# Designs tried in a protein design chat: VHH binders against Band 4.1-like protein 4 (epb41l4a). Part 28

Target 1, 289 residues: Band 4.1-like protein 4 (epb41l4a), of Danio rerio (Zebrafish) (Brachydanio rerio) (o57457r11to299)
Amino acid sequence: FYCEVLLLDESKLILTTQQQGIKKSTRGSVVLDYVFSHVNLAETEYFGVRYCDRSHQTFWLDPSKTLAEHKDLIATGPPYTLYFGVKFYAEDPGKLKEEITRYQFFLQVKQDVLQGRLPCAFNISAQLAALAIQSELGDYDPYKHTAGYVSEYRFVPDQKEDLEDSIEQIHKTLLGQVPAEAENNYLAIAKTLEMYGVDLHPVFGEKQAEYFLGLTPVGVVVYKNKTQVGKYFWPRITKVYFKETQFELRVLGRDCNETSFFFDAASKTACKNLWKCCVEHHTFFRMPE
Key: E = the ipSAE of ESMFold2; O = the ipSAE of ESMFold2 at other seeds; V2 = 0.75 times the mean of E and O plus 0.25 times the DockQ between their complexes.

## First folded at step 11 (VHH; framework vhh_8h63_2)

Design u05 (from s02 with H106R; at its last look DockQ between E and O 0.94; V2 from the best seeds 0.79)
Fold by ESMFold2, look of step 11:
Structure u05 (fold): chain B 289 residues (1-289), chain A 123 residues (1-123)
Amino acid sequence: as target 1 above (289 residues)
Amino acid sequence: ELQLVESGGGLVQAGGSLTVSCAASGFTFSDYAMGWSRQAPGKERELVATITSEGATYYADTVSGRFTISRDNAKNTLYLQMNSLKPEDTAMYYCAAGDEGTYTIRPEEYDYWGQGTQVTVSG
């Protein structure tokens, strides 16, 4: 068995039978524990490890199943590639207890911004990028940071010269922010963005109308044509059900009436994955504190 | 044919602990969502705790933090560990099973039920 776990700092953790005793009969929890120990995480409940099948659909490694039971993973290798990341986005990353946990959230959210998964307007993009460069480079220093230095780094998907100029000007105002402070300020801004912590799943409604279901820290959001058309908070969800390709979400409305919404996934596998992710989000975010 | 048999009920003092079990037969246990409900005399049956086919758990607010549901798929057995018991927990406790995709707060949406085991909390 030979596996590479890609970490959020872009480094790899190599897991093998020879070094760790990992076999196909090993449970996912053992793999997760090696990864969590390697990155020194105590607040592990927010994190998981993903894999992609040959169709590029992503799944979370299930801690209670053996690696052999992850048949779509096993079919891809050896070697196997796993991806460490945030599974459940805290609503307020500032309340996370350990600095190392906030650092991993910062790395994840920085990646989300860079890859376009977390869209942000020009002014917000400039602020986030300046905080990221403050964390990475430290204080602005005119002897080290010559004209155009921002161009050597990538912080957002479409990083043009006018944005880079704004980033430089903001970086100059951040003097004295240590990396942890800059990272916390980054998260404080990013947590307010609409797509923060949103896990999108494509579904179909009536007459094959295309929607996305977003699993978020606060509930399930329904998108049509990139526009929010429904929002259902976790405490008001009374049923999450699937059968074959059909997914059902039942909610208690503000009028105290219950309504079921039905969607179809593209396949039975996609439907079960949507269901499992939705149930896991409900379980995690339903908690009273 | 699918059968669910509860055991482990009995009399316990307030503040005490008790574990009830449900032995399942006649189906592929790991493919089913499982749950516990209870019914006190003169009251409607209420959901206590559930565990999905994939292991996710849900607890009613009245028992959260005190009760723990678990399943052992190798032994086809469902468990409910009840701690810090109160006289209000006195009820007949029923094991339930629903199909693979079941995750609901409504006990009537589970398809199969056992005969129950009585838990009585004194004091």
Scores: ipSAE 0.750, ipTM 0.902, lowest interface PAE 0.6, mean pLDDT 91
Fold by ESMFold2 at other seeds, look of step 11:
Order: C-alpha cells, then structure tokens, then sequence
Structure u05 (fold): chain B 289 residues (1-289), chain A 123 residues (1-123)
C-alpha cells in the first residue's frame, strides 16, 4: 500500500505499508488518525480525507470501513491520492476552540476562494487576500515588500493588477495584526459569503431540468442556473431517502405540512454518495455541538 | 426468512439503565437501516432511534442525550442503551428494519418489525 495525502498547506504526507503498517485491511479511522496526528488536530469532527474515482467524483474516506471496502478508491491505484480537508464547515468558525483548528479552516477556505468554489466580489476578494498576506508575511514593510510583491501570490482565479493594487493598499492598513488575528478576520468575512461551506451535487428534476443540491451548514439549498431556488433548514428535514438513482428530500413547511422533493442523480453511485453526504450533514448540524 | 428478535427488556427503577438488543437473521444486516420504535398502551408507535446502513444516527427529542443506538454488523445485532430512564419510557420496544436508503422520523417507513420486548420503568 502506497498513498500520498495532500494537506491544505500544500505539503504531502506519505503513508505506506513499510512505514506505518497500513494494508487494505486497515480501517479508514487508522489512516485518519495518522493524518490528524500529523497536523496536530484535536477538534477532528469537522475534517476528513477525500478521494476521487475514475469518473472524477469525490468521496469521503469512511473511518468505519477498511480501505479494501472503498472499492472506488482501490480501483484507482496503487499509488493512491487522498485529500485532507474540512468535511463539515462550522457555521461560525470563531466558535472553534483551538487555534490550530481555525488555521486549518483558514487554509481550506483560502483554497476554496483560489479555486473558484467560493466566489467573491472585487472588494471582498481584496479584503480576504490582504488578510491572507498579513497572515503570511506579517506587517507591510517597504524594505521587504518591493513593488509588485502581491503578484508573487495567488488568491483568486482572475487576479488582475487593479485587484493587486487594492490588496497592497489594504495590507498597509493591517499593521499590528498577528497571523492568528488576520486568519480569524479572514474567516469572519468568508463565512458570510453565499457559497461558504457549500458541497454541490449535480441532480436532475422534472423534465430533466438541471439543478444542484448544496449541502451547507444550515441546510440543503437548491440551485438552478446559479440561482438559489429553495432553501431547507436541517431541523425541518424529516426524510432523506434514495433508491437506485432517485433521491428524495422531505421537508416540514411553515404551515406544518410536509412536502417531498424528488431528484435524479446521474448514476447509482452518485445518488448514494449524495444521500450519504446529506445524512451526515443532517446528523452533524441538526444537533449543535 | 427475515427475523428480528428483541431481548433485554424488563422492570427497572426510574433513573436506572437498561440495554435492549435485537438479533437479526435471514438478510444481509449491513445493507439495512435499523431502528427502535416504542408503543405505550393506547398510543401510536413512535420512532425512538435509528441508525442507517452507513452508521448515521437519529434520536427522537424525548430520548436525546439519554439513549444510544448502535449496531454490530459482525454479530447481526442492534442495540439500544437506555440511561436515566423515566416512567414515560415504559413501552413495548420494537426492532425495525428498512431498506438501504432509509433515513426518516416516521415509523411507517420501516417495513420489517420484531415482536417487541417490554420495558417497564417504575417510579
């Protein structure tokens, strides 16, 4: 067994049979414990390890199953590639108890912004990037930060010169913020963005209309043409069900009537994954910790 | 043939603890959602706790924090650990099974049931 676990700081953790005794019969929890120990996490309930199958669908490694039971992972290797990340986004990262937990959230959300999963308007992009630079470089120092220094870093998908100028100006205003403070301020802004903590799953509705279901810290959001068309809070969800490719979500309305919404996933595997992720979100967020 | 057999019920004093179990046979246990329901005299059957085919749990508000559901797929056995028992918990407790995709608060969406085990909490 040979795998690379890609961490949020862009480093790798290499796990092998020879070094750690990891075999296909090893449970996912053992792999997760190595990763959590490596990054020094105690608040582990928010985090997991992902893999991609040959169809480019992502799945969370299940801690209770053996590696061999992850058939779609095993079919891809050896070698195997795993991705450490936030599985359940805290609705308020400021409530996280330990600084190392907030740091990992900061790294995850920074990646989400950079990869376009968390869209930001120009002003918000500049604020976030300036806070990220403050955390990385510390206070602006004209002897260290020569003209064009922002260009050496990437914070957003389309980083143009006018944005970089704004980032530099804001960085100058952050003098005195220590790295942890800047990272917390980053998260305080990012948590208010529409796509914060949204896990998107493509589905089809009536007449093969294309939708996305977003699993979020507050509930399930339905998107059509990049527009929110429904939002159902976790406490109001009374049933999550799948059979074959059909997914059902039943919600209790404000009028105390229940309504079921039906969607089709592209495959049986995608449908079960959507169901599992949705149930796991419901379990995690319905009972505040 | 599919069978669900509950055991472990009995008389217990208020504030006490009790574990009930359900032995399952005749089906691939790990492919099923499992649950506990209860029915007191004159009342409708209510869902108490469930555990999905993938291990996610749900608890009714009336038992949350006091009861713990678990499953042992190697032994085909479902458990309910009941702590801080109250006279209101007195009921016949039924083991239930539903298909792989089941996650619901409604008892009628589970298709297979055991005969029940009586739990009586004196007070």
Amino acid sequence: as target 1 above (289 residues)
Amino acid sequence: ELQLVESGGGLVQAGGSLTVSCAASGFTFSDYAMGWSRQAPGKERELVATITSEGATYYADTVSGRFTISRDNAKNTLYLQMNSLKPEDTAMYYCAAGDEGTYTIRPEEYDYWGQGTQVTVSG
Scores: ipSAE 0.741, ipTM 0.893, lowest interface PAE 0.6, mean pLDDT 91
ESMFold2 (binder alone), look of step 11: mean pLDDT 80; pTM 0.804

Design u06 (from s02 with E100S Y103S; at its last look DockQ between E and O 0.01; V2 from the best seeds 0.00; counts 0 for: pae O 28.7 > 2, framework grips, placed apart)
Fold by ESMFold2, look of step 11:
Structure u06 (fold): chain B 289 residues (1-289), chain A 123 residues (1-123)
Amino acid sequence: as target 1 above (289 residues)
Amino acid sequence: ELQLVESGGGLVQAGGSLTVSCAASGFTFSDYAMGWSRQAPGKERELVATITSEGATYYADTVSGRFTISRDNAKNTLYLQMNSLKPEDTAMYYCAAGDSGTSTIHPEEYDYWGQGTQVTVSG
């Protein structure tokens, strides 16, 4: 057995039978524990490990299943590639108890912004990027940070010179912020963005109209043309079902009547994955924090 | 960790009745769809009955009207009551659990399977 776990700092953790005793009969929880120990996490409930199948669908490694039981993972290797990340986004990451947990959230959210999963307006992008640079480089130093130094780094998908100029100007104002402070300030801004902690799943409605379902810390959000058209809080979601490619969300209204909303996924595997992710979010976020 | 343990199989005379059960552990039983499949020697595995987390049931045509699937969420136990048994019902019966909320899906939708319990019907 040979796998690479890509961490949020872009480093790799290599897990093998020879080094760790990991076999196809090993449960996912054991793999997760190695990863959690490697990154020094105690608040592990927010995190997981993902993989991609041959159809480019992503899945969370199930801690209760053996690696062999992850058929779509096993079909891709050896070698196997796994991705460590935040599975359940804390609504207020500032309330996480340990700095290492907040650091991993910072790395995840920074990646979300860079990959376009967390869209930010120009001014917010500049603020976030400046905080990231403050954390990485420390205080602005004109003798070390010569003109154009921001270009060495990527913070957003379409990073143009005017944004980089704004980032530099804000960086100059952050003198004295230590890395942990800058990272916490980054998270404090990012948590207010609409797409923070939103796990998007493409679905189709009537007449194959395209929608996205967002699994969020507070509930399920329905998007049409990048606009919220429905929002269902976890306490009001009574059950989720799927059959083949059809996903059903059952919701208790304020009048105490239940109604169902139906969506189609692109494939049977996508539908099952959507259902599983939704059940996992429902379980995690329905319980008292 | 996650376990499905079948029991209650045995030898029964044609026309008789038998109940098999499946004790489940290591997952939240009440939130999972459950099912029974069977495999006779030399034949493909056949899904015979399923039950959703909310109690809706489905049966293969070959057993409809004779078999009843039920679940006791308080005991984490799945049951299959088999009546009017025929020699053709002779098979290894397997308990299955799936993450899906539907009882009409193919056996390929189920993530967990037990080791099975043998049911033999003699004439």
Scores: ipSAE 0.000, ipTM 0.104, lowest interface PAE 21.8, mean pLDDT 85
Fold by ESMFold2 at other seeds, look of step 11:
Structure u06 (fold): chain B 289 residues (1-289), chain A 123 residues (1-123)
Amino acid sequence: as target 1 above (289 residues)
Amino acid sequence: ELQLVESGGGLVQAGGSLTVSCAASGFTFSDYAMGWSRQAPGKERELVATITSEGATYYADTVSGRFTISRDNAKNTLYLQMNSLKPEDTAMYYCAAGDSGTSTIHPEEYDYWGQGTQVTVSG
């Protein structure tokens, strides 16, 4: 068994039978524990490890199953590739107990912004990037940070010169922020963005109309043409079900009547994955203390 | 409204393989030319593979023989199979659509773009 786990800082953790005793009979929880220990993480409930199958789908590693039971992972290797990341986005990452947990959230959200999963207006992009630079480089120093220094770093998908100029000007105003402070300020801004913590799944409605279901910290959001057309809070969702390619979301209305919403996934595999992710979000975000 | 959502990116060792996909919605997918572009840090966005509505393909010289573009019009999905990956392939990969149905090698002729998926090749 040979596996690479891709971490949020872009480094790799190599897991093998020889070094860790990991076999196909090993449970996913053991793999997760190695990853969590490696990044020194105690608040592990927000995080997971995912993989991509040969058919273009991504899945979360199930801690209760053996690696062999992850058939779509096993078919891809050896070698195997796993991706560490935030599975459940805390609605307020500032309330996370440990600084290392907030750091991993910072890395994840920074990646989300860079990859365009978390769209930001120009002024917000500049603020976020300046905070990221403050965390990485420390205080602005004209002897170290010569003209164009921002260009060595990527913070957003379309990083033009005018944005880089704005980033530099804001960086100059952040003197004295230590890395943890800058990272917390980054998260405080990013958590307010519409797409923060949104896991998008493509689906089809009536007459093959195309939608996305967003699994979010507060509930399921339905998007059509980038416009929110429905929002169902987790406490109001009473049942999540699937059969073959059909996904069913059952919601309790204000009048105490239940209504079912039906969507089709592109494949049976995509439908099952959507269902599992939705159930896991529902369980996590409806938990009491 | 037209949407393009990429997935399947990640970190891969040099010499490895990765498939990225693009889920399309809000238009008649079969009428559009589709493409993949990439942008590495400090470089211009580069169109690496395109496919017309009729299925004709184009590949940039840097990826020819290693990458394969394909489309599934029934699933409204565009694919890029990347084999023999090199560190130079490290980039954000973007899905693109042009409503004329005719592909070109110029990214300015594509009207719609996705948010991208990161591909990182180590090694």
Scores: ipSAE 0.000, ipTM 0.069, lowest interface PAE 28.7, mean pLDDT 86
ESMFold2 (binder alone), look of step 11: mean pLDDT 81; pTM 0.812

## First folded at step 12 (VHH; framework vhh_8h63_2)

Design v01 (from u02 with I105L; at its last look DockQ between E and O 0.84; V2 from the best seeds 0.75)
Fold by ESMFold2, look of step 12:
Structure v01 (fold): chain B 289 residues (1-289), chain A 123 residues (1-123)
Amino acid sequence: as target 1 above (289 residues)
Amino acid sequence: ELQLVESGGGLVQAGGSLTVSCAASGFTFSDYAMGWSRQAPGKERELVALITSEGATYYADTVSGRFTISRDNAKNTLYLQMNSLKPEDTAMYYCAAGDEGTYTLHPEEYDYWGQGTQVTVSG
């Protein structure tokens, strides 16, 4: 057995039978524990390890199952590629107890912005990128940071000169922020963005209308044409059910009436994955802050 | 066809511990969601704990931190470990089962039920 676990700092952790005794009969929890120990995490409940199948669908490694029981992972190799990341996005990363946890969240959210998963407007993009540059380079120094220095770094999709000029101007205003402070300020802004911590799942409603269900820190959000058309908080969700390709979400209204919403997933596998992720979010996020 | 049989109930003093179990037969146990509900005299059934077909667990606020639900799929058995028991935990405890996709906080939406096992907490 040979796998590479891609970490959020873009390094790799190599796990093999020869070095760690990892085999197909090994439980996912053992793999997770190696990863968590390697990055020195104590607040592990927010994190997981994911993989992509040959159809490019993503799944979280299940700690209670053997690697062999992850059929869609096993079909991709050997070798296997796993991705460490945030599974449950804290609603307020500033309340995380340890700086190493906040640092991993910063790396994850920075990746989300760079890859386009967390869209942000021009002014927010400039602020976030300036904070990332403050963390990477420290204080603006005109002897080190000659004209155009921002171009050496990528912070957002489609990074153009106008944006880079704005980043430079903001970086000059951040003098004195140490890396941890800049990273925390990055998270404080990013947590307010609409798509922060949103795990999107494509579904179909009546007449095959396309929607997306977003699993978020506060609840399930329904999107149509990039527009939020429904938002249901975790404490109000009383049932999450699937059968075949049909997914049911039942919510308690303020009038104490319950309403069920039905969606179809593209396949039985996609439906079960949506259900599993939704249940996991509900159990994680239903407790008060 | 489907059978759920609870056992392990009894009389225990406040602060004590007790494990109840539920033997299941007549279906593929690992494909089902399982739960424990309880009913005190004169009150409605309430969900105490559940465990989905995929192993996710949920606990009512009134028992969180004191009770632990678990399942042994090889033995087709569901367990509820009850610690730090209080007189208000006195109730008939029922095992329940729902199909693979079941995750519901309402006891009435589980498809199958056992006959119950009495837990009485005194002192």
Scores: ipSAE 0.683, ipTM 0.872, lowest interface PAE 0.8, mean pLDDT 91
Fold by ESMFold2 at other seeds, look of step 12:
Structure v01 (fold): chain B 289 residues (1-289), chain A 123 residues (1-123)
Amino acid sequence: as target 1 above (289 residues)
Amino acid sequence: ELQLVESGGGLVQAGGSLTVSCAASGFTFSDYAMGWSRQAPGKERELVALITSEGATYYADTVSGRFTISRDNAKNTLYLQMNSLKPEDTAMYYCAAGDEGTYTLHPEEYDYWGQGTQVTVSG
């Protein structure tokens, strides 16, 4: 068995039968424990490991199943590629107990911004990128940071010259912020963005209308044409159900009446994955903490 | 022919612990969501715990923190560990099964039921 786990700092952890004794009969929890130990995490409940199948669908590694039971993963290799990341986004990452946990959240959210999963306006983009560069490079130093130095780094999609000029101006104002402080300030801004911590799943509604279901820290959000058209908080969700390609959410209204909403996924596999992710979010975020 | 048979009920003093179990047969156990319900004298049936086909759990507020549901798919057996038992936990406890996609405490969403095992908690 030969596996590469891609970490959020762009490094990789190699897991093999010879070095760690990992086999197809090994449970996912064992793989996760190696990754958690490697990155020194104690607050592990927020994190998981993802994989992609041959159809480019993404799935979370299930800690309770053997690697062999992950049929869509096993079909892709060897070698196998896994992706470490945040599975359940804390609503307020500033309340995480350990700095290393906040650092991993910072790396994840920075990746989300860079890859376009967390859109932000020009002024917010400049602020976030300046905080990221303060964390990475430290204080602005005109002898080291010559004209155009921001261009050597990527912090956002479509990083144009006018944005880079704004980043440089803000970086100059951050003098004295240590890396951990800049990273925490990054998260404090990013957590307020609409798409923070949103796991999007494409679905179809009535008349084959296209929607996305967003699994979020607070509930399920329904999007149509990039616009929120529904929001259902986890404590109000009383049933999550799937059969074949049909997905059902039942919600308790303020009038104590329950209403079911039905959606179709593109395939049976996509429907079951949506259901599993939704149930896992409900379980995690329904609990008082 | 799906069958659910509960066992492990009995008399226990308040504050004590008890484990009930449910042996399942006649179906692929791992494909089903499982639950425990109870019915106290003079009261409606209440689903108190569930475990999905994928292992996620959910508990009624009345038992949260005191009860633990688990399943052993190799043995086709469902368990309910009950701790810190109270006299109001006295009830007939029933095993329930719903199809693969079930995640709810609504009893009407579960199609198969056992005959129950009595749990009696004395003051």
Scores: ipSAE 0.769, ipTM 0.906, lowest interface PAE 0.6, mean pLDDT 92
ESMFold2 (binder alone), look of step 12: mean pLDDT 82; pTM 0.818

Design v02 (from u02 with I105F; at its last look DockQ between E and O 0.88; V2 from the best seeds 0.79)
Fold by ESMFold2, look of step 12:
Structure v02 (fold): chain B 289 residues (1-289), chain A 123 residues (1-123)
Amino acid sequence: as target 1 above (289 residues)
Amino acid sequence: ELQLVESGGGLVQAGGSLTVSCAASGFTFSDYAMGWSRQAPGKERELVALITSEGATYYADTVSGRFTISRDNAKNTLYLQMNSLKPEDTAMYYCAAGDEGTYTFHPEEYDYWGQGTQVTVSG
């Protein structure tokens, strides 16, 4: 057995039978524990590892199942590729106990911005990128940071010269922020963005109308034509159910009446994945205060 | 045919602990969501703990922190560990099964039920 776990700092952790004793009969929890130990992570409940099947669908490695039971993963290799990342986004990452946890969140959210999963307006993009540069390079220094230095880094999907100029000007104002401070300030801004921590799943409603269900730190959000048309907080969700390709979400309204919403997924596999992710979010975020 | 048989009930003093079990037969156990429900005299049936076909667990507020649900798919057995028992926990405890996609505390969404095992907390 040979796999490569891609970490959020773009480094790799190689896991093999020879070095770690990992076999197809090994449970996912053992793989996860190796990754968590490698990054020295104590607050592990927010994190997991993902894999992609041959159809480019993503799944979280299940800690309770053997690697052999992950049939869509096993079909892709050897070698196998796993992706470490945030599974459950803390609503307020500033309240995470360990700085290493906040650092991993920072790396994840920076990736989300770069890959376009977390859209940002121009002024927010400039602020976030300047904080990322402050964390990476430290204080602006004209002897080290020659004209055009921002161009050597990528922070957003469409990084044009006017944005890069704004990034440089903001970086100059951040003197004295140590890396951990800049990273915390990055997260404090990013957590306010609409798509922060949103895990989107395509579904179909009546007459095959396309919707997306967003699993978020606060609940399930329904999107149609990129517009939010519903938001259901975790404590008000009373049933999550699937059968075949049909997904049901039942919600307790403010008037104490319950309403069920039905959606269809593109396949049985997509439906079960949506259901599993939704249940996992519900159990994680509906904890007693 | 699908059958659920509870066992392990009995008399226990307040503050004590008890484990009840549910043996399942006649179906592929790992494909089902499972739950523990209870019914006290003069009260409606309520689910107190559930575990999905994929192993996610959740608890009613009245038992959270005191009860632990678990399943052993190899032995087709569901468990409920009850700690810090109170007289209010006195009830007939029922094992319930719902199909693969079930995640809810609504008892009517569970299709199969056992005959129950009595748990009596004195004191």
Scores: ipSAE 0.770, ipTM 0.912, lowest interface PAE 0.7, mean pLDDT 92
Fold by ESMFold2 at other seeds, look of step 12:
Structure v02 (fold): chain B 289 residues (1-289), chain A 123 residues (1-123)
Amino acid sequence: as target 1 above (289 residues)
Amino acid sequence: ELQLVESGGGLVQAGGSLTVSCAASGFTFSDYAMGWSRQAPGKERELVALITSEGATYYADTVSGRFTISRDNAKNTLYLQMNSLKPEDTAMYYCAAGDEGTYTFHPEEYDYWGQGTQVTVSG
């Protein structure tokens, strides 16, 4: 068995039978524990390890199942590739107990911004990037940070010179922020963005109308044409159900009446994955305040 | 035939602990969501704990932190560990099963029910 776990700091952890005794009969929890120990993480409940099948569909490694029971993972290798990351985004990462936990969240969210999964406007992009530079380089120093120094780094998908100029100007204002403070400030801004912590799943409604269900720290959000058309708080969700390709979400209104929403997934596998992710979010975020 | 049989109920002092169990037969246990409900005299039946076909657990606020639901798919057995018991936990406790996709505290969404086991907490 030969596996590479891609970490959020862009490094790899190599897991093999020879070095760790990991076999196909090994449970996912053992793999997760090696990763958690490697990154020195105590608040592990927020994190998981993902894999992609040969069709580029993404799944979380189930800690209670053997690696062999992850048939779609096993079919991709050897070698196997796993991706460490945040599974459940804390609504307020500033309340995380350990600095190392907040650091891993910072790395994840920085990646989300860079990869375009967390869109942000020009001025927010500049603020976030300046905080990331403050964390990595420390205080602005005109003797070390000569013209164009920002361009050596990538913080957003479309990083043009005007943005880089704004980043430099903001970096100059951050004097004295230590890395942990800058990272916390980064997260404090990022947590307010609409797509923070949103896990999108494509679904279909009546007449094959396309929607996305976003699993978020606060609840389920329904998107139509990139527009939010519904938002259902976790404590108000009273039923999550699937059968075949049909997904049902039942919600308690303020009038104490319940309403069910029905969607179809593209396949049975996609439907069960959506259901499993939704249930896991519900149990984790029951009262996310 | 599909059957759910509870056991382990009894009389216990307030602050004490009990484990109730539910033996399941006649179906593929690992494909089902399972739950524990309770009914005190004159009260409505309420689900207090559930565990999905994929092992996710969820608890009613009245028992959270005190009760633990678990399943052993190899033995086709569902468990409820009840700690720090209070007189208001006195009830008939029922095992319930719903199909693979079930995740809800609505009792009507569970297809199969046992006969119950009585738990009585004194003090």
Scores: ipSAE 0.759, ipTM 0.906, lowest interface PAE 0.6, mean pLDDT 91
ESMFold2 (binder alone), look of step 12: mean pLDDT 82; pTM 0.825

